# Ledger of designs, part 1: VH-VL binders against q9nrl2r1430to1533

No score or structure here was measured in a lab: all are predicted.

Target 1, 104 residues: q9nrl2r1430to1533
Amino acid sequence: GGVHELSAFEQLVVELVRHDDSWPFLKLVSKIQVPDYYDIIKKPIALNIIREKVNKCEYKLASEFIDDIELMFSNCFEYNPRNTSEAKAGTRLQAFFHIQAQKL
Below, numbering starts at 1 at the first letter of every chain, in headers, positions and changes, except where a header shows other numbers; Kabat numbers aren't used for antibody chains.
F, E and O stand for the ipSAE by ESMFold2-Fast, ESMFold2 and OpenDDE, each averaged over both directions (binder to target, target to binder). V2 = 0.75 x the mean of E and O + 0.25 x the DockQ between their complexes.
Where letters were taken out, [cut] stands.

## First folded at step 4 (VH-VL; framework fv_erenumab)

Design t4 (at its last look DockQ between E and O 0.28; V2 from the best seeds 0.00; counts 0 for: DG spot H54, pae E 11.9 > 2)
Fold by ESMFold2, look of step 4:
Structure t4 (fold): chain C 104 residues (1-104), chain A 126 residues (1-126), chain B 110 residues (1-110)
Amino acid sequence: as target 1 above (104 residues)
Amino acid sequence: QVQLVESGGGVVQPGRSLRLSCAASGFTFSSYGMHWVRQAPGKGLEWVAVISYDGSNKYYADSVKGRFTISRDNSKNTLFLQMNSLRAEDTAVYYCARDSTGGKAPRKQYYGMDVWGQGTTVTVSS
Amino acid sequence: QSVLTQPPSVSAAPGQKVTISCSGSSSNIGNNYVSWYQQLPGTAPKLLIYDNNKRPSGIPDRFSGSKSGTSTTLGITGLQTGDEADYYCGTWDSSLSAVVFGGGTKLTVL
């Protein structure tokens, strides 16, 4: 907890959303466009959901917040082959996240 | 200006075929899934079909499955609906609509149909 | 019958407030984002609300959406004669593998 930790979570999420490689992660994958996604990915998560959980104070520990963001990347790598634009964006955004997360 | 323009509607006899086209302009067509939605005279909206941005996934309403085929040509920014074995109950205005949740995610992504054409009328009668 | 249930009509005077309900199930509204569409007489539908409660650019804030459980509600305040239209809720239905719409609600501004 605490108010400083929640501010740090919000700042990090805002930085992730503003990053050029955030585009695969902004919202949950479309059930209409990628219907098999939810047969493969059992714990879907996206930046808008994480941001909503921060705003509602649903993260009690920094590890819970970090776990959701790492889950987001893990889902990307599980569903998308390594040579796809989505997987490449995920690799770059995850690297950016690790740099920013040092402030937590 | 983002625009969708349907064409190919007309009057046909039951059992015949029609092909509808939807010309897209003002946006990157190949980044968006596309829908067909129809509306019978005096009735509500009925979803018909969807095709993913690259054409790899297609879904159909049960009422048209096996008779209609959705397709796209991304090099010509055109969506198609091939309608075979037409029935009187297929009489409707047919709209094409852009899925706001494109297969490639724009910076702002909507879950809904955010751009619609003005429709083309299909009448199936003897 | 429509998978999503809406009242067939609502009416109110200019300046008043109305709500339009839309009821479904766990396979549609309960677990999927909902959208609302406005269809003015003789025109194509227009996206009014997406992601349960978000407005596209150009939609005034007197239009609002909410979702609770398996129901969603469109709210319209400050009614204008130009709001007279049919209103549809829509969402994905996982059991049907299809987009489903409500039957529509005709709003009359008296």
Scores: ipSAE 0.000, ipTM 0.640, lowest interface PAE 11.9, mean pLDDT 88
Fold by OpenDDE, look of step 4:
Structure t4 (fold): chain C 104 residues (1-104), chain A 126 residues (1-126), chain B 110 residues (1-110)
Amino acid sequence: as target 1 above (104 residues)
Amino acid sequence: QVQLVESGGGVVQPGRSLRLSCAASGFTFSSYGMHWVRQAPGKGLEWVAVISYDGSNKYYADSVKGRFTISRDNSKNTLFLQMNSLRAEDTAVYYCARDSTGGKAPRKQYYGMDVWGQGTTVTVSS
Amino acid sequence: QSVLTQPPSVSAAPGQKVTISCSGSSSNIGNNYVSWYQQLPGTAPKLLIYDNNKRPSGIPDRFSGSKSGTSTTLGITGLQTGDEADYYCGTWDSSLSAVVFGGGTKLTVL
């Protein structure tokens, strides 16, 4: 049910946040650090935003939750070259997510 | 309580220097970028400078480049603005403001300048 | 002379709706999130709208923001006397590597 799904989403977000490779994704990119980021990425998202949406019960379907997580990774790979630390971290975290998402 | 308190304002002659401070409390100062914004008497807001959470990146308005230096001491939760070669047009109330994005994650997401001090007045006159 | 352009003043009666425009270019409003700030007389600015259309906690839903192209608009419904203030739009300008503000709009409640 909804409560179970919400709990599952919450738990998954916690696991993602605690993951060693979550550091690029915990919060939105800073315009100070990356001035051109928002020129390129038009749908920014981060784990803190996703967590908030989960807490507010904004996800009615697992697919909606998954879509936001995938968007987060997509943004990372769109902006960061493959050989960057961010992209590498994203690759590992996404793999972790895909495994965990099977439980949803 | 999240708070910013500016200090160091005063009256100085043109060509002199002044150093402003902004004391932060109630939040993790080192996680946030910080801005200086000024407002001349009866005028609008003018952005002055921004510094990243760790001080590694700085940007300045063209009007102050080469004269002003923004810096911070995260161990003291303090933001600074060193103002050299002051001009009459630098006369303003100077605000420090928190940027909701401080740097790479796990810094805060961007909400704009979400916390402002009450300002400190700088008057440059002969 | 401000990078972003606002009308210098707007006015309306209590209870009415008012809009404040802010126009820029692709390098600022066009590609970056816009914030709006309220400055009550004799006070420091206050964040009113962020990310084009989001309200910080404590900001009533009478305040709204919208963005289209290289322009943004602040809307205020149910105007109250306490809304009399200066309003500024602001955003990052990618070409200047700077934060830019509008010239400000003085809202008078009649």
Scores: ipSAE 0.000, ipTM 0.646, lowest interface PAE 11.4, mean pLDDT 90
ESMFold2 (binder alone), look of step 4: mean pLDDT 91; pTM 0.948

